# Ledger of designs, part 16: VH-VL binders against Ureidoglycolate lyase (DAL3)

Target 1, 195 residues: Ureidoglycolate lyase (DAL3), of Saccharomyces cerevisiae (p32459)
Amino acid sequence: MVTVVAETLTKESFEEYGTIISPDEEISRMQNLEKGANQGTAIKLLQVSQVENKSTSKVPNWNLFRCFPQPHLNRVFTQGSNQAISHSIKVLEKHPCSTQTFVPMGRTSAEVAYLVVVAKEIGNKPDLSTLRAFTCLGNQAVTYGLGTWHAPMIVLGKEEHLDFSVLIYESLDPDRPEKDCVEEHYSDGDVCIII
Below, E stands for the ipSAE of ESMFold2; O stands for the ipSAE of OpenDDE; V2 stands for 0.75 times the mean of E and O plus 0.25 times the DockQ between their complexes.

## First folded at step 8 (VH-VL; framework fv_sotevtamab)

Design b4 (from z4 with heavy chain Y33W; at its last look DockQ between E and O 0.04; V2 from the best seeds 0.00; counts 0 for: pae O 13.6 > 2, placed apart)
Fold by ESMFold2, look of step 8:
Formats: structure tokens, sequence, C-alpha cells
Structure b4 (fold): chain C 195 residues (1-195), chain A 121 residues (1-121), chain B 112 residues (1-112)
């Protein structure tokens, strides 16, 4: 059995698993906040997240995920505070040939909107000793690194769903599903997150 | 005992259509993919296409795309291959073959006995 | 399309001797994530359907004699019969299943 306490998503805390788009974190680190883009109405930050493609496809897919909170997660969560709510992980998956970026839509920067659960690999399986979980704000996006093990998206909060725009390179070969996604399944209670 | 039993030999004229059956027994038909392979007299094996009997999803080799239709009838545990606009070069033995999926290498472990189709004027 | 090319086209080998059949793919059939080669070998005797010998390039199918072995990786593969028996006279095919399914042209193995 493995139990992990969720932590706040930051660039530093997530760096072993991928990259993130975290606007407030990026802006807070800038020494000059000039609005030099869109004819003076925008701040442009370049290359904030890294995409990689080792699939046979040269064109990525933009997929849409409408995700729903499980009943015990359909409540308010506060950034940086532990609510002592337990959640079991039933599956971890990886995408061996592409990074995967999830961009949430419809939640504010003031809300804890979703949970990401990630692990590194050992022997072509998740290394549960590296398992970590992160609470994510409605204005933060994540890019899972190539081959990073992760749980399906877990929605938090009082809203009935959270939509994600998802960027991934996929072979989409139904005869070779392992090229796009590999799964590892867990029994109830084997892998738990405290939120 | 796992078996794939194909329909009998057929003689067709050019331009006709042939439909070959492959009856499955000894395993759950919808659990495995079914493939069709052509072998012209004295020639090698050529993959034509496959079906997932559970979903009905198909994939065809471009050489046969547009002339071949592969179907599955889960009520009778039977796969079918229909080849239209027959030509003399379609004279061949046609095999159905089972694919066990990823764990066992997507290779064809069980084959039907073959069906000879002769196209002659 | 991945083209599979076998060599030689035909081969004659004395009983008890080693037979070697080569198969080359036009593209690698090794998938780095699972480290498997998507390649199979089949035996076909006259008037019979093909019989699976080897899958994943080197894994022997159940019931296949130990004298049959597969080796190689990436683009170059070999089927070896360590000591030829009379019943091994057949045509042998390699097959890739990395992208669709493609057979080699076949190698006819005969007794000298």
Amino acid sequence: as target 1 above (195 residues)
Amino acid sequence: QVQLVQSGAEVKKPGATVKISCKVSGYTFTDYWMHWVQQAPGKGLEWMGRINPNSGGTKYDPKFQGRVTITADTSTDTAYMELSSLRSEDTAVYYCARDRGYKYGYAFDIWGQGTLVTVSS
Amino acid sequence: DIVMTQSPDSLAVSLGERATINCKSSQSVLYSSNNENYLAWYQQKPGQPPKLLIYWASTRESGVPDRFSGSGSGTDFTLTISSLQAEDVAVYYCQQYYDTWTFGQGTKLEQL
C-alpha cells in the first residue's frame, strides 16, 4: 500500500514529471512587466512548456475531455491546505510516444480545480516510490513528460465538470493500442492520495 | 478445440463477387481479431484485411481497398470476406486466421483450411 | 508500407545440418518502449495453411520443436533450424506486425 499527501503544483515540484503552464508563477518571476505584445495589451512569455513527439504522426491531436468529480471530491478545496480526504487510484497510464498537455477550461485562478497524480518508471511499470500528487488551480496546465505515468484527470470542486483541451501526438492505430497508451491497474486501497 | 472452418471451393466468372465464410468454434468469437490472407497459386502470402468481431471495425490493405468487405456475424460466430469485381489474378486460396492480440504478438496462431476461388471465363 | 525481404529464395540443406533463413525489413520493427520486435515466422507445408513458429522475433510458439529459433532485432532477423529433419521441408515466411501486417516473399527449404 502507498499513501501520498497532495502538494501544491509548482514548476519546481513538477520538474521530474514534465512541465507546466503556470501564469501567476511565471509573472511573479519577471523583473519587467511591459505589455509588449498585441500592440501594448499583452505580456508574451515564450516556450513555457515543452512538447515532444516520438510517434509516427507529424500532426498532433487536440482532444476534448469533459471530466466529472467523483462524489466525495465534489466539494471545495483550498490551495495548500490538507482536507484529509482520501482518494484511491485505480489506474496509472503512460503515453510512450508523446508528451500530453492538459489545459483546463472554465475555472478561475482562485479555485483548486483538479488533481494530477504522477510517477516515474521502473521496469516498464510505475515506480510507486516516486508517486506524487499535485493540486492544480483553474489557470494552470500540465504537460506530462514523455512516458510519465499518470492517473486519469481527477476533478475537484463544487462544479459538476471540468473541460480540458488536450494536446497529444497519437498513432491512433487500433491494432496497436500499446503505442499510444499503456495502463497499470490497482486494487482498492493499494494507492491512495490524501487531499 | 479451436477451429476455423471455411466454406468450400468456388468457381466464378470475371466481374462476379465471391463471399467466403469462416465459422469459429472452441473459443469466444468476439475476443480475437480475424484476418484474411490471399495466396495465389505458387505464390506467397498477402494480407488482405482484418475485423474486430466485437466492434465490427475493419482495416484493409490498400491493394484490396474498395473491392473487399470483411464482416462478422456474432449470432453465428462466423466471419465473412466478400471480394467483388473478380479478375483472373484473384484466382487463389483464401485463408481466415486468428490473431491473439498484444500478449501473444498479433501473429496468426490458428488458420482456416483455405478456400480455393477460381476465376475463369 | 514496411517491405519484408527474405534471403535466400530457396535453400537445400542435408539432414542433421543447420539451416539459416534471413529476413530484412525496410523499416525497424523494434518498438523501443516495450523493447519488442514485431516479427513472426511461419512454416507452410504443401497443401496446408501456414503454421506459426515464432512470435516477438524469438519466442517459440507452444508445440514448436527446440531446433527452431529466431534471432535478430530492428531490421535484420534470422530463423535457424539447428538440425534439419525431413519434416522441416517447407516454405518459411517472416511477417512484420509493427504497422499493418506484411509477409516476406517466402524461402523454400529443401532436403539435399
Scores: ipSAE 0.005, ipTM 0.565, lowest interface PAE 10.3, mean pLDDT 90
Fold by OpenDDE, look of step 8:
Structure b4 (fold): chain C 195 residues (1-195), chain A 121 residues (1-121), chain B 112 residues (1-112)
Amino acid sequence: as target 1 above (195 residues)
Amino acid sequence: QVQLVQSGAEVKKPGATVKISCKVSGYTFTDYWMHWVQQAPGKGLEWMGRINPNSGGTKYDPKFQGRVTITADTSTDTAYMELSSLRSEDTAVYYCARDRGYKYGYAFDIWGQGTLVTVSS
Amino acid sequence: DIVMTQSPDSLAVSLGERATINCKSSQSVLYSSNNENYLAWYQQKPGQPPKLLIYWASTRESGVPDRFSGSGSGTDFTLTISSLQAEDVAVYYCQQYYDTWTFGQGTKLEQL
């Protein structure tokens, strides 16, 4: 049995697994906020996340995910708090030929909106010794790097659902589904996240 | 024993391309980022770029962007740095260095022995 | 691009005396979320690769003698050798890894 405690998502904490888009964090690091765009009505930051493609497809897909919190997760969460709520992970997946970006829609930095669970690879399987979990704010996006093992999106919060715009390159080859997605399954209680 | 072993010294002409290898042993190659650092004779250290051997993702310093290519071969646990359009200013010792990452504290804790590249007409 | 500036460029210290090297970053390398300074110190002897001494600004790498210490926060950092030994003659570099990776220009430490 593996148990990890969820930690706060940050740019640095996630670097080994991919990249994130964290507006408040990025802006806070700016030396000069006067570098405006749109005639001074916007701040423009370039290349805040990295997308990679090793698939046969040259055009990415924008997919839409409507995710629902499970009953024990359908509650208010506070970033940095330990509420001792356990959540069992039943599957980890990877996309060997494409990054996958999740952009939450209609949420703000005022709420913890979803949970990210990731692991590195050993051999051709998730290395559970490197398992990490992150609580993510409603205005933070996550890009899983090529081959990064991750749990399907886990929604937190009191709201009924959370929508994600998802960017991914897919070959959609029925004869080689493993090129788009590989899964590793776990029994209930084998992999637990404390939130 | 953890170590990085780099390929031998190179002598190149201006405009040529050099490719240096860095073979790792004693740890899991794909668990750590690999960086490349340039050091001109009698000068300081300059970061060139890094690769995630697990994903193949790279990041380069703008100074070297367009001329440097970093790759990783997971079958041989070897990282490579290729520098094209060589100039006399590229004469330097080049180091590969392992990045420990977040969990163990970011830092370059293991270095290769360095590879001297001499660019001369 | 975060610029790292060390001072002095060169320093001569007698054996057994304290050596102090300073490093300044053009921007803060303190990350508020984890309260860590993304700064490292390296030692490089002639003909050798750099050796990690300090990371997170003040954490000594395993195997590094106690006489080496790092201090500072934000934009100002210091590497201190409490009692200089002959084997400490080297060039020392600070490095930030807060945003990409950049090194100071180096400080040459010589024996007086």
Scores: ipSAE 0.000, ipTM 0.518, lowest interface PAE 13.6, mean pLDDT 91
ESMFold2 (binder alone), look of step 8: mean pLDDT 93; pTM 0.951

Design b5 (from z4 with light chain N34D; at its last look DockQ between E and O 0.02; V2 from the best seeds 0.00; counts 0 for: pae E 16.4 > 2, placed apart)
Fold by OpenDDE, look of step 8:
Structure b5 (fold): chain C 195 residues (1-195), chain A 121 residues (1-121), chain B 112 residues (1-112)
Amino acid sequence: as target 1 above (195 residues)
Amino acid sequence: QVQLVQSGAEVKKPGATVKISCKVSGYTFTDYYMHWVQQAPGKGLEWMGRINPNSGGTKYDPKFQGRVTITADTSTDTAYMELSSLRSEDTAVYYCARDRGYKYGYAFDIWGQGTLVTVSS
Amino acid sequence: DIVMTQSPDSLAVSLGERATINCKSSQSVLYSSDNENYLAWYQQKPGQPPKLLIYWASTRESGVPDRFSGSGSGTDFTLTISSLQAEDVAVYYCQQYYDTWTFGQGTKLEQL
């Protein structure tokens, strides 16, 4: 049995698993807050997340995911609160040939909107000793690095659903589905996240 | 210059504990797994365990499980390997080695210079 | 545990001649999902740590001379030195990293 406590998503904390798009964090780090885009009405930050492609496809897919919070997660989560909600992970997946970026839609930094669960690899399986979980704000995006093990998106909050725009390179080869996605399954309670 | 620098040679009595260090430079410590490998005199390489310096997660070979403890100090970019209940058979050179991980082929591309541990009564 | 077995334990080869070292794994180290062989080769000279030569069974590490090559798939692998040089005298190890990490027992390559 493996249990981890969710931590706050930051660029540094997620670095070994991929990259994140964290607007508030990025802007807070800026030395110069000059608005250089849209005739002075916008701040433009380049290359905030890294995308990698080793698939046979040269064009990425923009996919849409509408995710629903499970009943025990369909509640308000606040950063810094100690609610001690347990959530069991039943599957981890990886994309060996592509990064995968999840961009939440219609949420703000004022809410904890979703949970990310990741792990590194050992023996072509998730290394549960490296399992980490992150609470993510509504305005933070996550890019899973190439081959990073991760749980399917887990939505938090009182809203009925959360939509994600998802960028990924896919071969969509019916004879080799494992090139696009590999899964590892777990029994209920074997892998638990405390939120 | 990417390099791993290990602590100096150790001489221990049977039953004692040894702790050796591996300081990294030239790369981000938390970006790579750190492994420890044992090599007895005139013998082959034996994997002992590894650590994720960022999360602290460890994996050990069953042969050393219970006696070996691998830790990492991210403030000093240093990995440690502690081996307890030392036996004469633990006399060996111990290496730390960087693992590039899945993205870069998993192989151990950078090695420390090795630390000789001698266990004798 | 995956057991790695090298052959021969030792060999002597004349300068300029081909050296061949074999490595066999007790189970396949080919991962079907990415079609990679989780196999590496290392060179170790006396008093030095091992040096990475080959990874993914056949990819040369940067800086490794072209005369070194890795081949094989599944359970049978081969390290080849096409033309032995004096500096190639060393012990060579294969390593699987498919499931944990295990090394072959080593092959001592000497000059004839």
Scores: ipSAE 0.000, ipTM 0.512, lowest interface PAE 15.5, mean pLDDT 92
Fold by ESMFold2, look of step 8:
Structure b5 (fold): chain C 195 residues (1-195), chain A 121 residues (1-121), chain B 112 residues (1-112)
Amino acid sequence: as target 1 above (195 residues)
Amino acid sequence: QVQLVQSGAEVKKPGATVKISCKVSGYTFTDYYMHWVQQAPGKGLEWMGRINPNSGGTKYDPKFQGRVTITADTSTDTAYMELSSLRSEDTAVYYCARDRGYKYGYAFDIWGQGTLVTVSS
Amino acid sequence: DIVMTQSPDSLAVSLGERATINCKSSQSVLYSSDNENYLAWYQQKPGQPPKLLIYWASTRESGVPDRFSGSGSGTDFTLTISSLQAEDVAVYYCQQYYDTWTFGQGTKLEQL
């Protein structure tokens, strides 16, 4: 049995599992010399998240995910709150040939909107000793690193759903489904997150 | 006993179409992929394509794309390969072969006896 | 497109001697996520369909004699017959199944 407590998503806290797009963190670190785009109406930051492609496809897919909160997660969450809500993880998956980026749509920066659960690999399986969970704000996007084990997206909050734009290179080869996705399954209570 | 039994030899003229059958016995037809392989006289093996008999999904080698059609009839446990617009270069033995999937390396463990197609005149 | 090239095209070996056939792929067929080499070897005698010998580069198919072994990784693979028997006279093919299914051109093994 493994239990971890969810923590705040930051660039530093997530660095061993992938990269994130975190506008408020990026802007807070800006120097005056790093601004100026769209005729002065925008700030452009380059290379904020890393995409990798080891698949046979040279063209990525933009997929749409509409994700629904489980009943016990259909409530307000606050960073640093001790609500002590338990959530059981039943599957971790990895994408061996591509990074995968999830960009949430329809939530504000002030809201905790989703939960990311990740692990590193040992012996072709999730290394549960590295299991971590992150509460993510509505304006933060996550890129899972190549081969990073992760749970399917978990929505938090009172909204009926959360939509994501998802960028991934997929072979879509029915003869080689393992090139796109590998799964590991767990029984109820074996892997739990405290939110 | 697992068997793949192919239809008999065929003689065709250029421009014609041939359809070869591969009858399965001794295992559940829909559990495994079926492949088709061409071997011209005195030459090596060329993969043509395969079918998932459960879903009907196919994949073809680009060399044969547009001329080959692979089908499966689950009511008779029979796979078919149809090659159209025949040319003299298509004179060959054609094999069906079973693929046991990832656990066994996607390699071809059982082959049909082969069907000679001769394209002449 | 993965091209499989065998060498030599033909080989003559005395009975009881070791036969070695090489197969080279134009790109790696080792998949890092499962650490497997997507490669098979087949034997074909005249008038017969091919017979599977080796899959996953080095795993012997059930019923194949111990004198047959496969080795190599990535782009370079070898089929070895440790002590040639008369029944081993045949054409041998390697096959990759990393992306589609592609055969080498074949290696004819003859008794010297």
Scores: ipSAE 0.000, ipTM 0.492, lowest interface PAE 16.4, mean pLDDT 89
ESMFold2 (binder alone), look of step 8: mean pLDDT 93; pTM 0.952

Design b6 (at its last look DockQ between E and O 0.03; V2 from the best seeds 0.00; counts 0 for: pae E 19.5 > 2, placed apart)
Fold by OpenDDE, look of step 8:
Structure b6 (fold): chain C 195 residues (1-195), chain A 122 residues (1-122), chain B 112 residues (1-112)
Amino acid sequence: as target 1 above (195 residues)
Amino acid sequence: QVQLVQSGAEVKKPGATVKISCKVSGYTFTDYYMHWVQQAPGKGLEWMGRINPNSGGTKYDPKFQGRVTITADTSTDTAYMELSSLRSEDTAVYYCARDRGYYKYGYAFDIWGQGTLVTVSS
Amino acid sequence: DIVMTQSPDSLAVSLGERATINCKSSQSVLYSSNNENYLAWYQQKPGQPPKLLIYWASTRESGVPDRFSGSGSGTDFTLTISSLQAEDVAVYYCQQYYDTWTFGQGTKLEQL
């Protein structure tokens, strides 16, 4: 049995698993900022997240995910709170040939909107000793690194759903589905996240 | 039977480079980290570095960083450790060791090679 | 780097008596997320590679006799041999695998 306490998502904390787009963090640094062409009404930040492709496809797919919070997660979450809500992870997946970027839509930095669960790899299995969980704000995007083990998206909050724009390279070869996605399954209660 | 078999003893001059091998059998080579450990005569164990044979990713102890290179050949199920700019202090037995690398079994070194003696002398 | 320090450097114990070896880490090797101590014990006999005895601080490796036990948490750990046997004469090492891998300096256990 593995139990992990969720922590706040930051660029540094997620660095080993991929990259994040965290507007408030980026802007607060006031480095590498360019004023946009719109008469100074925009800030442009370049290369805030890294995308990799080792699939046979040369064109990425933009997919849409509408995710629903499970009943025990359909509540308000606040950063820094000690709510002690437990959530069981039943599957971890990886995409060996592509990064996967999740961009939440229609949410703000004022809310904790979703949960990210990740792990490093040993051989062809998740290394559960490196399991980490992150609470993510509504204006933060996550890019899972190539081959990073992660749970399917977990939505938090009082809203009925959260939509994600998802960028991924997919071969979509029915004879080789493992090239696009590999899964590892767990029994209920074996892997728990405390939120 | 799971086992690691290392190459034979080496005698080198100072400044030379040595490369020793560790061939695995009895398990899937790419499923486990492979570590290398140094043990000078009459001294303790010292970790040198590791490799993930699946990805080729390596990690080294700062003491050996820049002189040690660990590689893996998945076609022959063999890990290698190359140590350059040899010094007399590098005279030691070198071990390859498998890291279980799974949470349920821990991350200790459960299988070891028989060791390879490297002697550095002028 | 996490420094591992064993005590004593050497000890002699009579057959049938208890042997106790201590290991201290410079920082905690207890991982808060899974509540496991990333600590192992090894036995090494002359001319042989080390042999894994204990992992997760207190779990015996398969095939290891019951007389071997590991205890402790955080920074202080102990390997105990409840009743020393002749074949137990060896050098023992603790190892942390919490952050990289480091070994204690070793403890030579001899028969008194």
Scores: ipSAE 0.000, ipTM 0.533, lowest interface PAE 14.3, mean pLDDT 91
Fold by ESMFold2, look of step 8:
Structure b6 (fold): chain C 195 residues (1-195), chain A 122 residues (1-122), chain B 112 residues (1-112)
Amino acid sequence: as target 1 above (195 residues)
Amino acid sequence: QVQLVQSGAEVKKPGATVKISCKVSGYTFTDYYMHWVQQAPGKGLEWMGRINPNSGGTKYDPKFQGRVTITADTSTDTAYMELSSLRSEDTAVYYCARDRGYYKYGYAFDIWGQGTLVTVSS
Amino acid sequence: DIVMTQSPDSLAVSLGERATINCKSSQSVLYSSNNENYLAWYQQKPGQPPKLLIYWASTRESGVPDRFSGSGSGTDFTLTISSLQAEDVAVYYCQQYYDTWTFGQGTKLEQL
């Protein structure tokens, strides 16, 4: 019943849902490209993403996600171009007690590598009127904010998979699994992204 | 309001042990390191040690290592410093202080307790 | 361990005049990975705990008046009070937090 067209991921476009690590945007804003770190071979930018922890653990988990594209998504996507490919979202989830950061590994900086689908919260459910989708480059990472509903990661491109390093604080309380993850499910066709 | 409230003044004999408490309110106790600082009368500040309240991990200045024990009780949001084998030179005000950095990092101290005077005399 | 040495031990300054306190570390407190100096300044009045004035060598803590400024890098640091006020009469300490935590011996600032 809801259809949105995917748009390019930028710091500004994502700011109501969380933060991103977007190297080319960060570097393009510098007045001086000084390689002052790593003994003169690196440019260091501090505090490029915002993480929060409301869980009972102060020790985060580093998880590994190997994500596989659906057959209709196993093709080349171009930044700024619409392929008119429809993809149905079956689940949105949130992590009430932590931000969650996904860092892609194994794609080049200019390659459109994955799709991020997010929504704000209304009541205790996704607010589908705020649903947005973003095509993300292989060198961009995303941090979902607290209360941000998001789809499981969706791989785009000809590669067989995309790995992510995932940072999240989790309570892992077996009596209270909703403290770590809450899901909302949809029927085929109810929530669609045009890519 | 962020607050560190220390236990009251104490008078001790040489060779005794003192244990000072520092109760935290207004922030999440386990998110920040807690430090202890000694200030003898008419003297400067001396760092004694710190604790990571989340892990219980400690680090001490060699001057005090072996005589100082720093602990944290996360159920009561209270840090403790225990100094044993007291000497007259240990007569001082003792402060607890919060590290302004997130719990894994050591930075400057942005919040201090009111201080606890310990007098060691025969 | 890193020894912090302040100079002078004591100084007297007239109201409205500039006060300058120096702090020298026995080794650099500049961390090359983030290019920050791990140095703080504190003010302590009689009967009170220390109050943080400056961290990262030059960043004022919230609520600290503009007349307080910190400068320097590596091993040599300066706290400047551009126009002394009566309430600035206190003892001032520098502190490194690069490797463990050590304080300078303190500088007593008095009103002439």
Scores: ipSAE 0.000, ipTM 0.441, lowest interface PAE 19.5, mean pLDDT 88
ESMFold2 (binder alone), look of step 8: mean pLDDT 92; pTM 0.948

## First folded at step 9 (VH-VL; framework fv_sotevtamab)

Design c1 (from b3 with light chain S33Y; at its last look DockQ between E and O 0.04; V2 from the best seeds 0.00; counts 0 for: pae O 10.2 > 2, placed apart)
Fold by ESMFold2, look of step 9:
Structure c1 (fold): chain C 195 residues (1-195), chain A 121 residues (1-121), chain B 112 residues (1-112)
Amino acid sequence: as target 1 above (195 residues)
Amino acid sequence: QVQLVQSGAEVKKPGATVKISCKVSGYTFTDYYMHWVQQAPGKGLEWMGRINPNSGGTRYDPKFQGRVTITADTSTDTAYMELSSLRSEDTAVYYCARDRGYKYGYAFDIWGQGTLVTVSS
Amino acid sequence: DIVMTQSPDSLAVSLGERATINCKSSQSVLYSYNNENYLAWYQQKPGQPPKLLIYWASTRESGVPDRFSGSGSGTDFTLTISSLQAEDVAVYYCQQYYDTWTFGQGTKLEQL
């Protein structure tokens, strides 16, 4: 039995597990907000998230995930508030040879849109003593680092789905799926997130 | 008891087609890959291809690509291997074999008894 | 393609003595991220299908006698029969399953 309370996603809170693209956080830290890119219509921030490739593939894939909230998660959530909603994690997965970036599409920065659940590794399995969960806004993306175990994406909110663009290097060997993804399964109630 | 029972020996002329069956009993057919392996007289084992009986998805060794077709009939728990445009070099014993997946190393734990195909004019 | 080469092509061993069969792959079959060697060993007697002996390079299949052991890593692997018995006379094959499936050419083990 492991239970953790979800916390607000920030660059600092996630740095042990990977990197994130967090526009409001990045902009709030800038001294100069001039629109110096795109012929004066954009602010360009460089290298805000780190992608790594240890696979044999030289070219990444962009995959599309359409994710659906479970009924008990099909409701409004607020950053920094505990709604006392329990959610059981049935699987954690790892991509041994690539970072994986999830970019949400179709939600605003005003919405808590998804939940990220991560753990570090011990002995080729998730180290549940490092398990953390984060509520993520609709304008935040996450990049899971190498060696980071994570739950499949968990959608929050009243919308019927949330689409993600997903960047990952994959071998795509259908006969050796473990080269792209390793899984650890849990029984109902063994790993729980309070949201 | 887990068994893979193959169809009987075949004698064929060059240019013909042979279709070998592999009937599964004692386990859930759709849970495991089925492989086909050729062994020519006096030669070693050569992997021909495999099928995922659940999805119907196949993969073939390039040596046989275009001449071999592997299928699965989940209503009868039977895998099939069809080899077309037969040549004298295709004279061999053909085996079906199960692999149990990642946990057990993708190795072939159960084999059919083999089917001798003789190609002669 | 990963080529599997066995040595020797044949050997003769007295009953009760140790038999050693080597297998070399043209590429490493060790996946360092799960620390597993994608290699198996099979025994085949005349008129019979192959029988699985060893998978993951060193794990004995159920029912295989303790005298059979597998060792090695990366590109170099060994099947050892610690004390040969008469029923061990057979052809032995290694197999890689790191990328597709390929077998070594076989090693014929005979009784002296």
Scores: ipSAE 0.237, ipTM 0.692, lowest interface PAE 4.4, mean pLDDT 91
Fold by OpenDDE, look of step 9:
Structure c1 (fold): chain C 195 residues (1-195), chain A 121 residues (1-121), chain B 112 residues (1-112)
Amino acid sequence: as target 1 above (195 residues)
Amino acid sequence: QVQLVQSGAEVKKPGATVKISCKVSGYTFTDYYMHWVQQAPGKGLEWMGRINPNSGGTRYDPKFQGRVTITADTSTDTAYMELSSLRSEDTAVYYCARDRGYKYGYAFDIWGQGTLVTVSS
Amino acid sequence: DIVMTQSPDSLAVSLGERATINCKSSQSVLYSYNNENYLAWYQQKPGQPPKLLIYWASTRESGVPDRFSGSGSGTDFTLTISSLQAEDVAVYYCQQYYDTWTFGQGTKLEQL
């Protein structure tokens, strides 16, 4: 049995697994700000995240995910709280030939909106000794790096659902599905996240 | 009690490699970043690099990049710093230090006792 | 890299008097997202490793005497010892952990 405690998503904490788009963090720390965008009504930050493609597809897909919180997760989560809610992970997946970006839609930075669970690889399987979990704000986007093991999206909060715009390169080759997605399954309770 | 215990003093020739250990006790090894800091005799503190013992992820100062290797053995709760192609300028006390990280206010709150490495022909 | 510059390099203060050490960063280490200054102060005595005194620019580490205080924001910081004690003779370092980790060159505090 593996148990990890969720930690706050930050640029530094996630850098080994991919990249994040964290508006408040980026604006606070980045120096490549372009002011005056949209006639002075916007701040523009360039290249805040990296996308990679090693698939046979040359164009990415924008997919829509409408995710629902599970009953035990259908509650208010605040950053830094010690609620000690346990959640079991049943599957980890990776995309060996593409990054995958999740952009939440319709949420704010005021609350924790979703959970990201990631792991490094060992012997073509997730290395559970490297398992990490991150609580993400409603205005933070996550890009899983190429081949990064991760759990399917886990939504948190009192809202009925959370929508994600998802960017990914997919070959959609029925003869080679493993090129788009590889899964590793776990029994209930084997992998637990404390939120 | 939380403590970091480093290996003993080393004497090396120029061009040699040294590997220093830092054994942790009193806390969960994988919950904190481990940093290495160099201090030449009579000089200030200089950051060398750090490791995430949980993931093995490392970051190095460009000054030491290519010569320094930081590793972690979670089975023994020990971090290592290996410095190759040693020069006389590498003569210094080397410290391991625990970083509390964002969760606990950062900064290096626990330090090893230091390891003197002397590089001389 | 963020460069940390301390001033003075050395100072001598009489027992019971105030000691003031300054630290300047080449760029702001204030994180506006959480309004925290990513700045720490350390004390190092001869033959010993550094000891954490202050973090977040102004928060005293547990066990640190009240006579130690940190102040400042952005690029200018100050460590103050309100009443110097004999055991306070040491070298003091500021450190930023906003972007990577860099130390000031150190300030040697001696008893006058």
Scores: ipSAE 0.006, ipTM 0.541, lowest interface PAE 10.2, mean pLDDT 92
ESMFold2 (binder alone), look of step 9: mean pLDDT 93; pTM 0.946

